# Designs tried in a protein design chat: miniprotein binders against q9bqp7. Part 125

Target 1, 240 residues: q9bqp7
Amino acid sequence: VPQNWFPIFNPERSDKPNASDPSVPLKIPLQRNVIPSVTRVLQQTMTKQQVFLLERWKQRMILELGEDGFKEYTSNVFLQGKRFHEALESILSPQETLKERDENLLKSGYIESVQHILKDVSGVRALESAVQHETLNYIGLLDCVAEYQGKLCVIDWKTSEKPKPFIQSTFDNPLQVVAYMGAMNHDTNYSFQVQCGLIVVAYKDGSPAHPHFMDAELCSQYWTKWLLRLEEYTEKKKNQ
Key: E = the ipSAE of ESMFold2; O = the ipSAE of OpenDDE; V2 = 0.75 times the mean of E and O plus 0.25 times the DockQ between their complexes.

## First folded at step 13 (miniprotein)

Design Bf6 (at its last look DockQ between E and O 0.77; V2 from the best seeds 0.65)
Fold by ESMFold2-Fast, scan of step 13:
Structure Bf6 (fold): chain B 240 residues (1-240), chain A 86 residues (1-86)
Amino acid sequence: as target 1 above (240 residues)
Amino acid sequence: SPKEELLKLIEELLESVEWLLKEAEELYKMGDPWYALWLALMALDFAEDAARLAEETGNPELIRRAKELIERAKELIEEIERALKK
C-alpha cells in the first residue's frame, strides 16, 4: 500500500450541475515547470519490462520500415492523434469559431469511429484543461470532462490502427485517467466531483470505437496504484 | 558474440512476456477485463516475436518456452473474452 495515502474523491463535492457552474467548458492553461506532470511521473517510474518491450517494439519497427520510415510513421501517429483531439475539442465546444475551422479535421475515420460514443456524451465541463493536485503536488492536462450515459467522467481519447491502442500510450493509461480525476477533485479551479473514467479507443478505418468505462470502485483501485507510482517518483527524485 | 546477444534478447523477451501475462491476470482479477485484454493481446504479440527468434536459434528449450507462453496468452485472452460476453 502507499506510505502516504490520500483519497481520490472529495467528500465536499457533488457531480450534479448547479447554477454557479460555467456555461462554457473550462480550459485552464498549464502553469509551473517545477511541479511534475502525470506523464513525467509515469515515464520516470516505468518498470524494466515496460522499458524493454517499448525498445523491442521500436527495433522491430525499424527493421520493417527503416530508420527514416520509422520516424515518418511515429510522426504520422502523433499528428493523427493531435488532429483527432483538435477535432473532438471543436465538436464538443459550444464556441462557434472552433467549429468553423478546417472542414477536413472533422472528416476522418477516427471521427466516424467515435460517432456512436459522442451521441452519449453531454454536459461538457472541461476541454484540454489543466489540473493540479494542491496537496500531492502534481499537474496534468486532461482531454475532456463530460457526462457519458449520465455519469460525469474524465474522458481520454485514444487512436489505434489495430483493435488496441498504440503501445506507448497503452501502458498505465488507467493510472493517467485517475491521476487527472484525483487532481481535479482537489483543484480549487473546479467545483464538481468526478468519480468515473472513460477511455475511448477510436479506429483509423472507422470501425466502431471501443468505450472502456471505469466506475468509481475501479477508479479507486487504480488510484492506489497511482499513489505508489507517485511515491516511487518522489523517492527517485530525492536520490538524484 | 551475435549469437550470445540474440540468446540474451530472447531470454529478456520471454521474461517480459511472463511479466505482461502476470500483470494482465492481476488486472483481470482486480475487475478490469478490458485493460487486461489489451495487455494479454500485447503479450501474445511479443510471445510470437520470441517464438520467431527462438526458431532461428534452433534451441529446443527456447522454442518450447516461447510456444508455452503463446498458449498461455491465448488461454487468457479466451478466458477474458468469455467474461466480457456475459
Scores: ipSAE 0.829, ipTM 0.940, lowest interface PAE 0.6, mean pLDDT 87
Fold by ESMFold2, look of step 15:
Structure Bf6 (fold): chain B 240 residues (1-240), chain A 86 residues (1-86)
Amino acid sequence: as target 1 above (240 residues)
Amino acid sequence: SPKEELLKLIEELLESVEWLLKEAEELYKMGDPWYALWLALMALDFAEDAARLAEETGNPELIRRAKELIERAKELIEEIERALKK
């Protein structure tokens, strides 16, 4: 249990967008990096076992592919992920419907993989948008806020080269999502709040993406774990 | 020596697999069987990695420990998969 608990939801904020808000999705620029980002907090609070397993995985890949092969592999994975996020932002942005779209961005296994998810996504409120928790003092950059099957979610898009969700080796993705959720709910740039999370794992071969829905109860439980990681980060900073 | 370095690697790998299995069990009890399954599958993969390394040493205790973790991971995976099919 965290020693300094703080609620994930803001009771003074509506679940629904304000009618006076603009209909174009929000894209708040990052304003600072003097306070820690969600990803830095999580990276700096990895257990020794997490660190070891990631290094062991890396060594196994290098043994299989060679040093140069591994560098090319990771570079290609990063590029494909970047292109995937760019394509999704284009697809979900209303102003992009007025422009000729890049045919090559839209023709990928990852985009095919998420098609059945996208038909259930509507009411896009934010795309590639900064969030700041003004009380807990951390920042992040979320992928998307939209309705999924009628529920407003922070949505995180992930790529996987395998049909089975096994190798994108980040253990902390649900913590990342709830940290963004808590930050958005307490960020004065946003007039609404979100109670649910969605992690979408897209597959390179076009197999149907896995939608990992996190309802308010599950988000609250992961929020407790996030608060512990933030508390641990703060303690390490005090002892350095 | 290279053999001593290999023994240390296997020991730390076995400890890390045990940690993964405990994390998977916690997530399962918390009500996230999909992420629990993810962690259990990773634990199985690394337990099999440890078994391959232990076989190279011929050390029967390390081989036994790795095989026990493989069986623990398989049992947990099967339990979670049954829950997901409900």
Scores: ipSAE 0.806, ipTM 0.941, lowest interface PAE 0.6, mean pLDDT 85
Fold by OpenDDE base, second read of step 14:
Structure Bf6 (fold): chain B 240 residues (1-240), chain A 86 residues (1-86)
Amino acid sequence: as target 1 above (240 residues)
Amino acid sequence: SPKEELLKLIEELLESVEWLLKEAEELYKMGDPWYALWLALMALDFAEDAARLAEETGNPELIRRAKELIERAKELIEEIERALKK
């Protein structure tokens, strides 16, 4: 049990979006502060096994591609991910704010992959928006808050080149999502709360994306795991 | 020796595969079959890697252990996939 328990859900906030919520998605900028990001907390609290597996994967890839090839591969993966997120932000943004859609950004296998998911996405509340948990002292940048099949979710978009999971994106994705949920639910910049999470894995070949839906119960379970990681991080930083 | 280092690597890899399978099983029991599946698939990939490396050493025990973990991973994957189809 976490020593510093804090609820993921805020009882003071309504589960129902207020009808007065602006039609425009929130985009709160990330402030560079001494406050750790969710990503940083997760990276610094990986288990020895996780670190080993990542290193082994890296070594295997370097053996296969060479050092320069691996660097190129990593750069390409990052670029593809970035372009995909930019394209999604453009798609999910209100039409009036759409500058000239780079049509080239929309012509990707990843965008094709998520089309069936996008049909079930509505009521976009936030896009690429910063969240801060003031009490637990962490920040994050969430991809999207929207309704998925009528349920308000924090949505995290992932890209996969292969049907097999990339080790880098697999280990802590649920923790990342619930960390964003918990932060948003207690961030004063937001008037609403989320109870569900959604991880969408888009595929490069355009095959149907995989939606991983997390209900309130599952989110609560992962929240406990997140709190433990946050405590571990905090303890490590006190000892440095 | 390079051989000793390789043996150590294989052992550490096998231990990590066992850990992944355990985590996958736990998540499956927690009611997250999707995430469990991803971990199980990862376990399979690294178990296969361990098997290949073990074959290079010619160590029959490491080969056996790697193959056993491959089978365990496959079984878990099949179980989870069946659950997801329901």
Scores: ipSAE 0.623, ipTM 0.858, lowest interface PAE 0.8, mean pLDDT 89
ESMFold2 (binder alone), look of step 15: mean pLDDT 90; pTM 0.891
OpenDDE base, look of step 15: ipSAE 0.422; ipTM 0.750

Design Bf7
Fold by ESMFold2-Fast, scan of step 13:
Structure Bf7 (fold): chain B 240 residues (1-240), chain A 86 residues (1-86)
Amino acid sequence: as target 1 above (240 residues)
Amino acid sequence: SPKEELLKLIEELLESVEWLLKEAEELYKMGDPWYALWLARMALDFAEDAAELAEETGNPELIRRAKELIERAKELIEEIERALKK
């Protein structure tokens, strides 16, 4: 479908702060319903090559770790990622006091890894917040919307023990970010415009995180690819 | 047979690595060197997997194809890394 029918950016919105902006970051809860999530659409429209590579990666991991070891490994990766997101939400929230649990989460190597990125993050507008594209009928839960080096971004936090150890969290990362962006820009719960993306890959050993910045032009290119995936999902659903 | 299943696995790996390298090249040309680099490094990892499996078969054509993909992946990684340093 033509991108000009469903633009990523909303011409009636601004990325500049104004008096109507909330002083506390928005956290809209994700409502379970029949509307597909960004992750569901991407998972259901993987290419045969993506599916094969993911399956081969799993087979190799099972050969190395055993079935129980693989299950423990994937559970630990999920848990560490969840804790990392919880710690970042706590750090970026305007709280007067931190709970003891939150303080312990702040001591991880992943948090050390992102310190240089966090120094450039300000003006937090949303944290762990639901987005819905009313017209295109998809939903998502984004990690963060904040200014990075003065640019308002959808920020996606990723964890890695090595440069690329977890394939499921590598495929389609840019599509995920722009899908959230397009949804937020057309969601009545939000009043501002986001035109940039940032994928931050944090390392368990505390080595400096890699910031992957996506400007408005790049986001527009990925938006076109996301619309094709969404169209494919819709067509598959019609043929059930 | 187990040998025929292994040959099929290698063929599918080679095809998937070829696809992944093409995706990385396209994204690099589109203006995303960081994500392209991540995909190129993934392609190298799977190309090395394919080469190891091909060596087990002793099939010279599969070994050649896998090694060619390893070299293509390394060349692409080096090209993108040079661009990112500029």
Scores: ipSAE 0.812, ipTM 0.936, lowest interface PAE 0.6, mean pLDDT 86
Fold by OpenDDE base, second read of step 14:
Structure Bf7 (fold): chain B 240 residues (1-240), chain A 86 residues (1-86)
Amino acid sequence: as target 1 above (240 residues)
Amino acid sequence: SPKEELLKLIEELLESVEWLLKEAEELYKMGDPWYALWLARMALDFAEDAAELAEETGNPELIRRAKELIERAKELIEEIERALKK
């Protein structure tokens, strides 16, 4: 049990979005503070086994591609991910419908992959928006808050190249999502509460994306695991 | 020796596979079959790597252990996939 237990859900906030649906998604900028990001907490609290597996994967990839090939591969994966997020932001943002959408961004296999998911996405509340948990002292940048099949979710978009998934992105994804949920639910910049998470894995080949829906119960379970990682990080930093 | 280093690597890899399978089973029991499936597939991939490396060493014990973990991973994957199709 975490020593510093804090609820993921805020009892002072209503589950129902206030009727004043902001016509425009929130985009709060990330402030560079001494406050650790969710990503940093997760990276610094990886288990020895996780670190080992990642290193082995890296070694195998270097053996297959060479050092330069692996660097190029990593750079390409990062670039593809970035372009995918930019394309999604453009699709989901009502204001950007007026800007000449770079048609090239929309022709990606990843965008094709998520089309069926996007049909079930509505009521976009936030896009690429910073969240801060003031009490637990962490920050994050979430991809999207929207309704998925009528349920308000923190949505995290991931890219995967078949057949070998990029291992780094998937291990702690549920923890990342619930960390963003918990922060949002207690961030004063947001007037609403999220109870569900959604991880969407988009595929490069355009095959249907996989939605991983997390209900309130599952989110609560992962929240406990997140709190333990945050405590571990905090202890590690005190000892440095 | 390079051989000793390889043997150690294989052992560490096998231990990591066992850990992944355990985590996958736990997550499956917790009601997250999708994440469990992902971990189980990862376990399979690393178990296959371990088997290949073990074959290079010619160590029959490591080969056996790797093959056993491959089968366990496959069984878990099949179980979870069946659950996701219902």
Scores: ipSAE 0.481, ipTM 0.771, lowest interface PAE 1.3, mean pLDDT 88

Design Bf8
Fold by OpenDDE base, second read of step 14:
Structure Bf8 (fold): chain B 240 residues (1-240), chain A 86 residues (1-86)
Amino acid sequence: as target 1 above (240 residues)
Amino acid sequence: SPKEELLKLIEELLESVEWLLKEAEELYKMGDPWYALWLARMALDFAEDAALLAEETGNPELIRRAKELIERAKELIEEIERALKK
């Protein structure tokens, strides 16, 4: 049990989006602060097994591609991910705010992959928006808050290259999502709360994306795991 | 030697596959089938890579082990996918 237990859900907030919520998605900028990001906490608290797996994957990739080839591969994967997120933000943003859509951004296998998911996405409340948990002292940048099949979710978009998945994104994705949920639910910049998470894995080849829905119960379970990771991080930083 | 390094890498990959499969099975039992499925698919990918590398070495034991793990991963994936469709 975490020593510093804090609820993921805020009892003071309504589960129902207030009808007065602005039609425009929130985009709160991430402030560079001494406060650790969710991603930093997760990266610094990886298990020995996770580190081992990542290192082995890296070694394998270097063996196959060479060192320079691996660097190029990593750079390309990162760039593709970034472009995908930019394209999604453009798609999910209100049309009136859409500057000239770079049509080239929309012509990707990843965008094709998520089309069926996007049909079930509505009521976008936030896009690329910063969240801060004031009590637990962490920050994050969430991809999207929207309704998926009528349920308000924190949505996290991931890219996967078949047949070789990028391992870095897989192990802690649920923790990342619930960390964002918990932060948002207690961030004063937001008037609503989320009870569900959604991880969407988009594929480069345009094959249908995989939605991983997280209900309130599953989110609560991962929240406990997140709190333990956060405590571990805090302890490590006190000892440095 | 490059060959010895490759053999070591293959063995480590196989160990990683076994770990991933175990974790996937545990998560599946805990009621998180989608994350279990993700890990199982990852295990399959690693096992397939291990098999390919093992074939390059010509080591029959490593090839055998990799193939066995591929089948285990496929079976687990199928099981979880069936559960998710219900």
Scores: ipSAE 0.302, ipTM 0.655, lowest interface PAE 2.5, mean pLDDT 87
Fold by ESMFold2-Fast, scan of step 13:
Structure Bf8 (fold): chain B 240 residues (1-240), chain A 86 residues (1-86)
Amino acid sequence: as target 1 above (240 residues)
Amino acid sequence: SPKEELLKLIEELLESVEWLLKEAEELYKMGDPWYALWLARMALDFAEDAALLAEETGNPELIRRAKELIERAKELIEEIERALKK
């Protein structure tokens, strides 16, 4: 159990729209801070087993692709992921918030993969937006907050070249989602409450994306795990 | 030596696979069969990696341990897949 437990949900908030809510999705810019990001906390508190497995995966990839091939592979994965996120932001933004949509950003197997998920997404409230937990002192940049099948979710978009068991960014994905959720629920820049998460894994070949839905109970369970990682990070920082 | 380095690698791989399987079981029990399945499949992949490395050493105990982890991973995967079909 974490020594400094703090609730993920804010009892003063609801998931219902306010009359004062903007008609355009929020996009709060991420400011440079001495406050740690969610990704830094997770990276600095990986277990020795997580570190070892990531290094072993890297060694196997280098054996298969060569050192230059591995560098090209990782660069391509990063570029594809960036383009996928840009395309989704464009698709989910109202026309009035964008001068013009780049048709090339909308053409990829990943976008084809996610079409059936996008049909169930509506009521977009935030896109590529910064969150900060003032009490717990961490920040993050979330991908999307929108209704999925009628439930308001923090949505995290992931890309995978193949339906494989090992995806480099797979470790701690649920913790990342709930960390953003808890921060948003206690961030004064936002007025609503999010209680659900959604991790969407899109495939390069256009095969149907997998939606991993996390209900409020599951999010609460992962929140406890996130608090333990945050506590570990804070303790490590004091001992440096 | 290269052989001692390889044995060390196999030992750490076996330990890490055992950790992954335990994590997958915990998450499955917690109520996340999909993420648990992903970790169980990752455990199988690394258990198979360990088995190939162990075979190269010819060490019977390491080969046995790696194969045991492969079977544990397959059993867990099958259990979770059955639960997801419900």
Scores: ipSAE 0.815, ipTM 0.936, lowest interface PAE 0.7, mean pLDDT 86

Design Bf9 (at its last look DockQ between E and O 0.91; V2 from the best seeds 0.73)
Fold by ESMFold2-Fast, scan of step 13:
Structure Bf9 (fold): chain B 240 residues (1-240), chain A 86 residues (1-86)
Amino acid sequence: as target 1 above (240 residues)
Amino acid sequence: SPKEELLKLIEELLESVEWLLKEAEELYKMGDPWYALWLARMALDFAEDAAKLAELTGNPELIRRAKELIERAKELIEEIERALKK
């Protein structure tokens, strides 16, 4: 078990909406600071096998596409992901300004891929919003907090391009979700409790996205793994 | 030498694939079939990579080990997919 265990859920909070909740989804900006991000912690604590597999994948891609082709491919993957997230924020936001965004963004294959998931999403409470764990001292930027099939979830939207999957975004995705969840549950900027996670993998060709639902028990299991990664990160910093 | 570097690469691939399969099995038993499936599919992809490289070397032990890992990955994928289709 981790030496410095801390609970993922906050016993003082509920997942039920109340009268004090904002009428629009929260969007707290991510501010630059010295506190490590979830992404940084995970990147700095990758196993030697994860590092090797990522390097091997990169070598294979460079052999196929050339160095310039690989650079263009990775830039395109990141740009498509950014546009996908912007389109989802627009679709899920009740704000008039966001809904007036470019209609062409709303017609991508990735958006078509998630339509059946979006039909089950309601009660959006946060979009592209910063979270900070005030006790464990880490920060993150989560995609979405909303009800999926009646359960309040931290939702992470991912893109996948078949037949060339982007391996770099695959590792530790469940850890990322529960890290955001634990931070939000202990962040004074939020008043509610999240106990479930949802990872949605959207496909470029519009084929139906795969929803990966994580219940409270599964989130608790991954939380322990996240705490071990955070402990490893802290230990590595002491040895620098 | 290029041949020795290739042999080293294949051995590191085989070890990493074994790690991925063990991770996938552990996560599946923990109660996460979806993420386990993703890691198992990744293991298959890299096992196939190892097999292609091993065949280029003509080393029968490396070819055997790579094919064994391909079979293990396919079996795990089939098991998890069967569970998810229920």
Scores: ipSAE 0.817, ipTM 0.938, lowest interface PAE 0.6, mean pLDDT 87
Fold by ESMFold2, look of step 15:
Formats: sequence, C-alpha cells, structure tokens
Structure Bf9 (fold): chain B 240 residues (1-240), chain A 86 residues (1-86)
Amino acid sequence: as target 1 above (240 residues)
Amino acid sequence: SPKEELLKLIEELLESVEWLLKEAEELYKMGDPWYALWLARMALDFAEDAAKLAELTGNPELIRRAKELIERAKELIEEIERALKK
C-alpha cells in the first residue's frame, strides 16, 4: 500500500469535455525540469527480475542476429515506433487536409494495422501533449487523449513484431498510461479529466491491432502500483 | 567455469520465470486477462529457454523444474484464453 496515497481522479473536475474547448487538440510542450518523467521513474524502479529477463532476451537476440545485427534491429524498432507516432499525430490532427505530405510516413503495416481502431476514435482532445502532476511532481508526454467507442481515454500506441514482442516495452505500459492519466487530471493546463485508458498494439505486418481497454476500476488498480513505483523512486533519490 | 556459469544462469532464469508467472496470475486476478496473457506467454517462452539450457547440463532436477514451469505457463495461458473467448 502506498505511504502517500493520492487519488487518480480530481473531484473538482468535470468528466465531460469543456464545451468551450478549441477544435484543435491540445499539444502542451514538454519542458525540461528537474522533476522526473514517468519513463525515468519506471526505468529506475525495475525489479531485478525485469532487468534479468531483459538481459536474457538481449543475449538471445545477439546470438541469433550478431552484435551488429542486434544494434540494427533495436535502432529500426525505435525508428519505426517514432514514425508510427508521427503518422498517428498527423492522421488525428483535425487541421490535416487531403494533402500528399510524406506518403512514406503513412505507408506502414502499423498504420494499416490500426485502421479499424481509428474508426472508433473521435473527439481528439490532445496529441503528443505534456502532462505534469502538480502535487506528486512528475511529468510525462502522452500520445493521445480521445474518445474510444464513446469513452474518453488516454491512448498509448505500441508497435509489435509478431510473434516476438519487443520485451523492453511490455512490463510497465499500463502503469505508464495511468501515470499520464493521473497527471493530466491534476494538471492546470487541462480543464477536463479522463477516466479510462487504452493501449493499442499495432503489428508490423498490418494484422488488426489489438485494443486493450482499461476502465476506471482497472485504472485505479494500476494507479496504486504506479504510486508504489513513484515512492520507490523518490526514496532512491533521497538516499543518493 | 563454463558449467558453473550455466548452472547459475539457469537458476536465475527459473526464478525469474516463477516471478513472471506470479505477476501474470496477479494481473489475471486483478481483472486484466489480456495483459496477464502477455506475461504468461512471455513466461512460457523463457521457461522453454530454461529447459533447453537445462538439457545441456544433464541435471535432472533443473530439467524437471523447467518442465514444471512450462506446464504451469501452458495451463495459465489456456485458462486465460478460455476467459477471453467468453
């Protein structure tokens, strides 16, 4: 149980979008600051087992691909993920007209993979937007806030190479989503809040992406786990 | 020695697989069968890895432990898959 519990939802905020909100999604710039990011907190609080399994996976990949082949593989995974996020931001921006800008950015199995999910996404409120938890003092950069099948969600987009998922991103993604959710709900740059999360796993071969919906109850359960990780991080930094 | 290093690797791998299966079971009980399934499938993959390494040692106890984890992972995967089909 966290020593310093804090609620994921803000009782002073409406669960409904503000009627006066602009039609353009929010994109709050990420500011360099001494407060930790969600991803740094998660990376620095990995269990010894998470670390071991990642290293074992790396060893197996190096045995299969060679050292240089593994470096190329990991670089390509990073690049593909970055391109995927850039493409989604472009697609979901309401200012995008029928322009032919960068057809290569929009040509990918990952974009094909998410098409059926995008049909269920509407009311985009934020894209690639910074969040800051004013009380708990952490920051993040969320991918998207939009309605999925009528429910406002923090949406996280993931890439996967079937059948071998990239293990480095697997263990803590739900914690990342709820951490962004809690930060947004307590960030003065946002006038609304979100109760749900969505993790969308897109596949390189274009196979239909999997939507992992997290309702408010599940988000609250993961929020408790996030708070424990944040407390662990804080204690480590205090003892340095 | 190389054999001692291999035994240490297998022991830590088996313990890490047990941890991963426990995490998957906890997520399943928590009401996240999809994420639990991902962890269970990862546990199976690493359990099979441990079994291959254990065979190289000829150590029957390590082989038995690895095979038990494989069966535990398969059982959990089947249970979760049944829950997700409903």
Scores: ipSAE 0.793, ipTM 0.934, lowest interface PAE 0.7, mean pLDDT 86
Fold by OpenDDE base, second read of step 14:
Formats: structure tokens, C-alpha cells, sequence
Structure Bf9 (fold): chain B 240 residues (1-240), chain A 86 residues (1-86)
């Protein structure tokens, strides 16, 4: 049990989006501060096994691709991910704010992959927006807050390349999502709360993306795990 | 020696596979079969790596252990996949 327990959900906030919520998605900029990001907390609190497996995967990839090949691969994966997020932001943004859509960004297998998911996405409340948990002292940049099949979710978009997926970001994805949920639910910049999470894994080949839906109960379970990671991080920093 | 280093690597890999399987089982019990499946598939991939490396050493015990973990991973994957189809 976490020593510093804090609820993921805010009882003072309504589960129902206020009808007065602006039609324009929120985009709060991430402020560079001494406050650790969710990503940093997760990276610094990886288990020895996780670190080992990632290193082993890296070594295996280097053996197969060579050092330069692996660097290129990593760079390409990063670039593809970035372009995918940019494309999604463009798609999910209100049409009036759409500068000239780079049509080239929309012509990707990843975008094709998520089309069926996008059909079920509505009521976009935030895009690429910063969240801060003031009490627990962490920040994050969430991809999207929207309704998925009528349920308000924090949505995190991931890219996967078959047959050899990039595994660096996959271990703690549920923790990342619930961390963003908990922060948003207690961030004064937001008037609403989220109770569900959604991880969408898009595939490069355009095959249908996989939606991993997390209900309130599952989110609560992962929230406990997140709190433990945050405590571990805090303890490690006190000892440095 | 290079051989000793390889043996150590295989042992660490096998331990990590066991850990992954345990985590997968826990997540499955928590009601997250999708993420459990992902971890189980990862476990299988690394178990297969361990088996290949073990074969290079010619150590029958390491080969046996790796093969056992492969089978455990496959069984878990099948179980979770069956649950997801229901």
C-alpha cells in the first residue's frame, strides 16, 4: 500500500462534462519546471528486470542491424511516432484551426490503422495538453482527452512496427495513462474529470489498431502501482 | 571468459522471463488480459532467445529450462487468447 495515498478521482468534480465546456480542445503548454514528468518517474523506477530486458533487446537489435542500423531504426521510429501524433492532432482539432493539413502526414499506415477507432472518438476536450498534479508533484503531457464510445477517456496513442516492435515505451503504458488521469482530475486548469483510459496501438502496415480500454476499476488498480513508482522515485531523489 | 559471460547472460535472461510470466499472470488476474497477453508474448520472445543462446553453449540444463519457459509462455498466451475471444 502506498504511504502517500491519494485518490485518482476527484469527488468534487462532476463526471458529466459541463455543457459549458468550450468547443475548442484545451492545449495547455508544458512548463519546464523542477517537477518530474510522468515519463521521467517511470524511466527512473524501472525494475532491474525491465532494464535488463530492454538492454537485451537493444543488443539483439544491434547484432541484427549493426550499430548504425540500430541508430537509424531508433530515429525512424521516433520520427514516425512524432508524425503520427502530429497527424492525429490535426485530425482531432477543430476544422477552423486547421492550418493547411499536410496531406502527406495523413498518408500513413498508422493513420489508416486508427481510422476505425477515430470513428468512435468524439467530444475532444484536450489535445497535447499539460497536466500537473499539485499535491503529488508530477507533470505530464497527455495526447488526448475525448469520448470513446461515449466514455470520457485519456487516450494515449502508440505506434508499433511489426514484426519487431519497439518495446521501450510499452512496459508502463497503463501507468502513464492513469498518471495523466490522476493529474488531470486534480489539475485546476481542468473543470472535468476522466474515469477511463484508452491505449491505442497503431500499426505501420495499416492493419486495424488495437484499442486497450481501461475502465474505472482497472484504472484504480494501476493507480496504486503508479503511486508506488512515484514514492520510489521520491525516495531515490532524497538519497541523491 | 566469454563462455562464462554468456552463461551469466542466459541465466539472467531466464530469470527475467520468469519475472515477465509472473507479471503477466498478475495482470491477467487483475482483469487486464490484453496487457497480460503483451507481456506473455514478450516472455515468449525472450525465452526463445534464451533457448538459442543456450544451444550455443551446449548446456543441457539451460536448454531444458529455456524450453520449459517457452512452453509456459505459450500456454499462458493460449489461455489469455481464449479468454479474449469469449
Amino acid sequence: as target 1 above (240 residues)
Amino acid sequence: SPKEELLKLIEELLESVEWLLKEAEELYKMGDPWYALWLARMALDFAEDAAKLAELTGNPELIRRAKELIERAKELIEEIERALKK
Scores: ipSAE 0.670, ipTM 0.887, lowest interface PAE 0.7, mean pLDDT 90
ESMFold2 (binder alone), look of step 15: mean pLDDT 89; pTM 0.884
OpenDDE base, look of step 15: ipSAE 0.546; ipTM 0.803

Design Gf1
Fold by ESMFold2-Fast, scan of step 13:
Structure Gf1 (fold): chain B 240 residues (1-240), chain A 97 residues (1-97)
Amino acid sequence: as target 1 above (240 residues)
Amino acid sequence: SPDEIVKEIEKLAEEVRKLLKEGKYDEAIEEALKAVYKAWELGDPELIAKVELLLAEAYIAAGDPRARYIIRIAKEIAEWLGSPELIEEVEKVRKKE
C-alpha cells in the first residue's frame, strides 16, 4: 500500500540484551537539520477530518474558557507535560543525588499516577534519546526504551487531565511510537531490536495511569500507516 | 473493550437526560461536559456531535446563550460526515432554542 515500503524490524538484530550494550541508558542528543522529525511529519499530514475536528475543538474550548482561559489552559498542559518527562527521566536515570535535586518534580499527581507502571519497568536502555532512520530520512526524540513486564518497548509518556482508557483515544501516538521504533532498529547508534510499544497515559489527579501495550503485530500494522504518512509528507514537500 | 468506552459516555448521557427531567440544569451541564470531553478525547466525530447536542439541550434548558454556538459546531460535524440522521438530530435541538 505505501509505494516505498521498508521493514520496521531489522532481521540482523536481537531483542535480547548483549554484552556490548551499555550499562548506562543511552542519551543521544537531537541535532536539528533539514531532515523532518516524526512530530513534524505527523503535524503536516493530519487528515482533513483531524484538522476539521481540531479547529472545532479549539472553537468549543474558547467558547467555554474564553480566549485568555484557553491560552492559559494550553500553556499549563504543555508545562505539566514537560515537567512530567523531566521527572521520569530523573527517576529512571542512575544518579546518586536524584532525590535532593529533583524533589519538587517527584511529587506531582502525574508521578503518583504512573507508580504502578514504573514497578514493571526495568532494563532501561535509552532515555530522551535521538533516533534517525538513515534510509527513510526522518528523525525523532523518543522518551524511553526499557523492558515492560519482560518485553523491550519504546515507551511514550503522556499526560491527561481526563481518562484515556483505550488505544484509539491517542490518535497519532501509535504512529509516533512505531516511527521511533523503526528508526532505532535501523540507527547505527543502537545495537538492539525493539518490537513492542507502550503508551502510558498519566492523570493529573493521581488516578492510576492507563498502559496501552502494542505487540509486534500491532506495531507492524501502525508502521504501514506511518509509512503512508511519511510518503504523503514527501509528496507535499515536492509539490510545494 | 471498544464498546466499554462508548457505554461509559452513553451512561453519562442518560444521567444528563435524567437531570434535565428533574430540573437540575447546572448538574446536567456538568455531566454533559464530562461526556463531551470524553467524546473529544476518543475522537469519534458522530459521538462528539451527539453529546455536544445533549450539552446544547442542557444549555437551552438553563437559558445559556452558548447553546447556539454548540449547535453550530454539531451541525458542522454532521454536515462534514454527510449523516442525514445526525443532521435531523441537529434540527430537532435547534427547534427547541
Scores: ipSAE 0.644, ipTM 0.904, lowest interface PAE 0.9, mean pLDDT 84

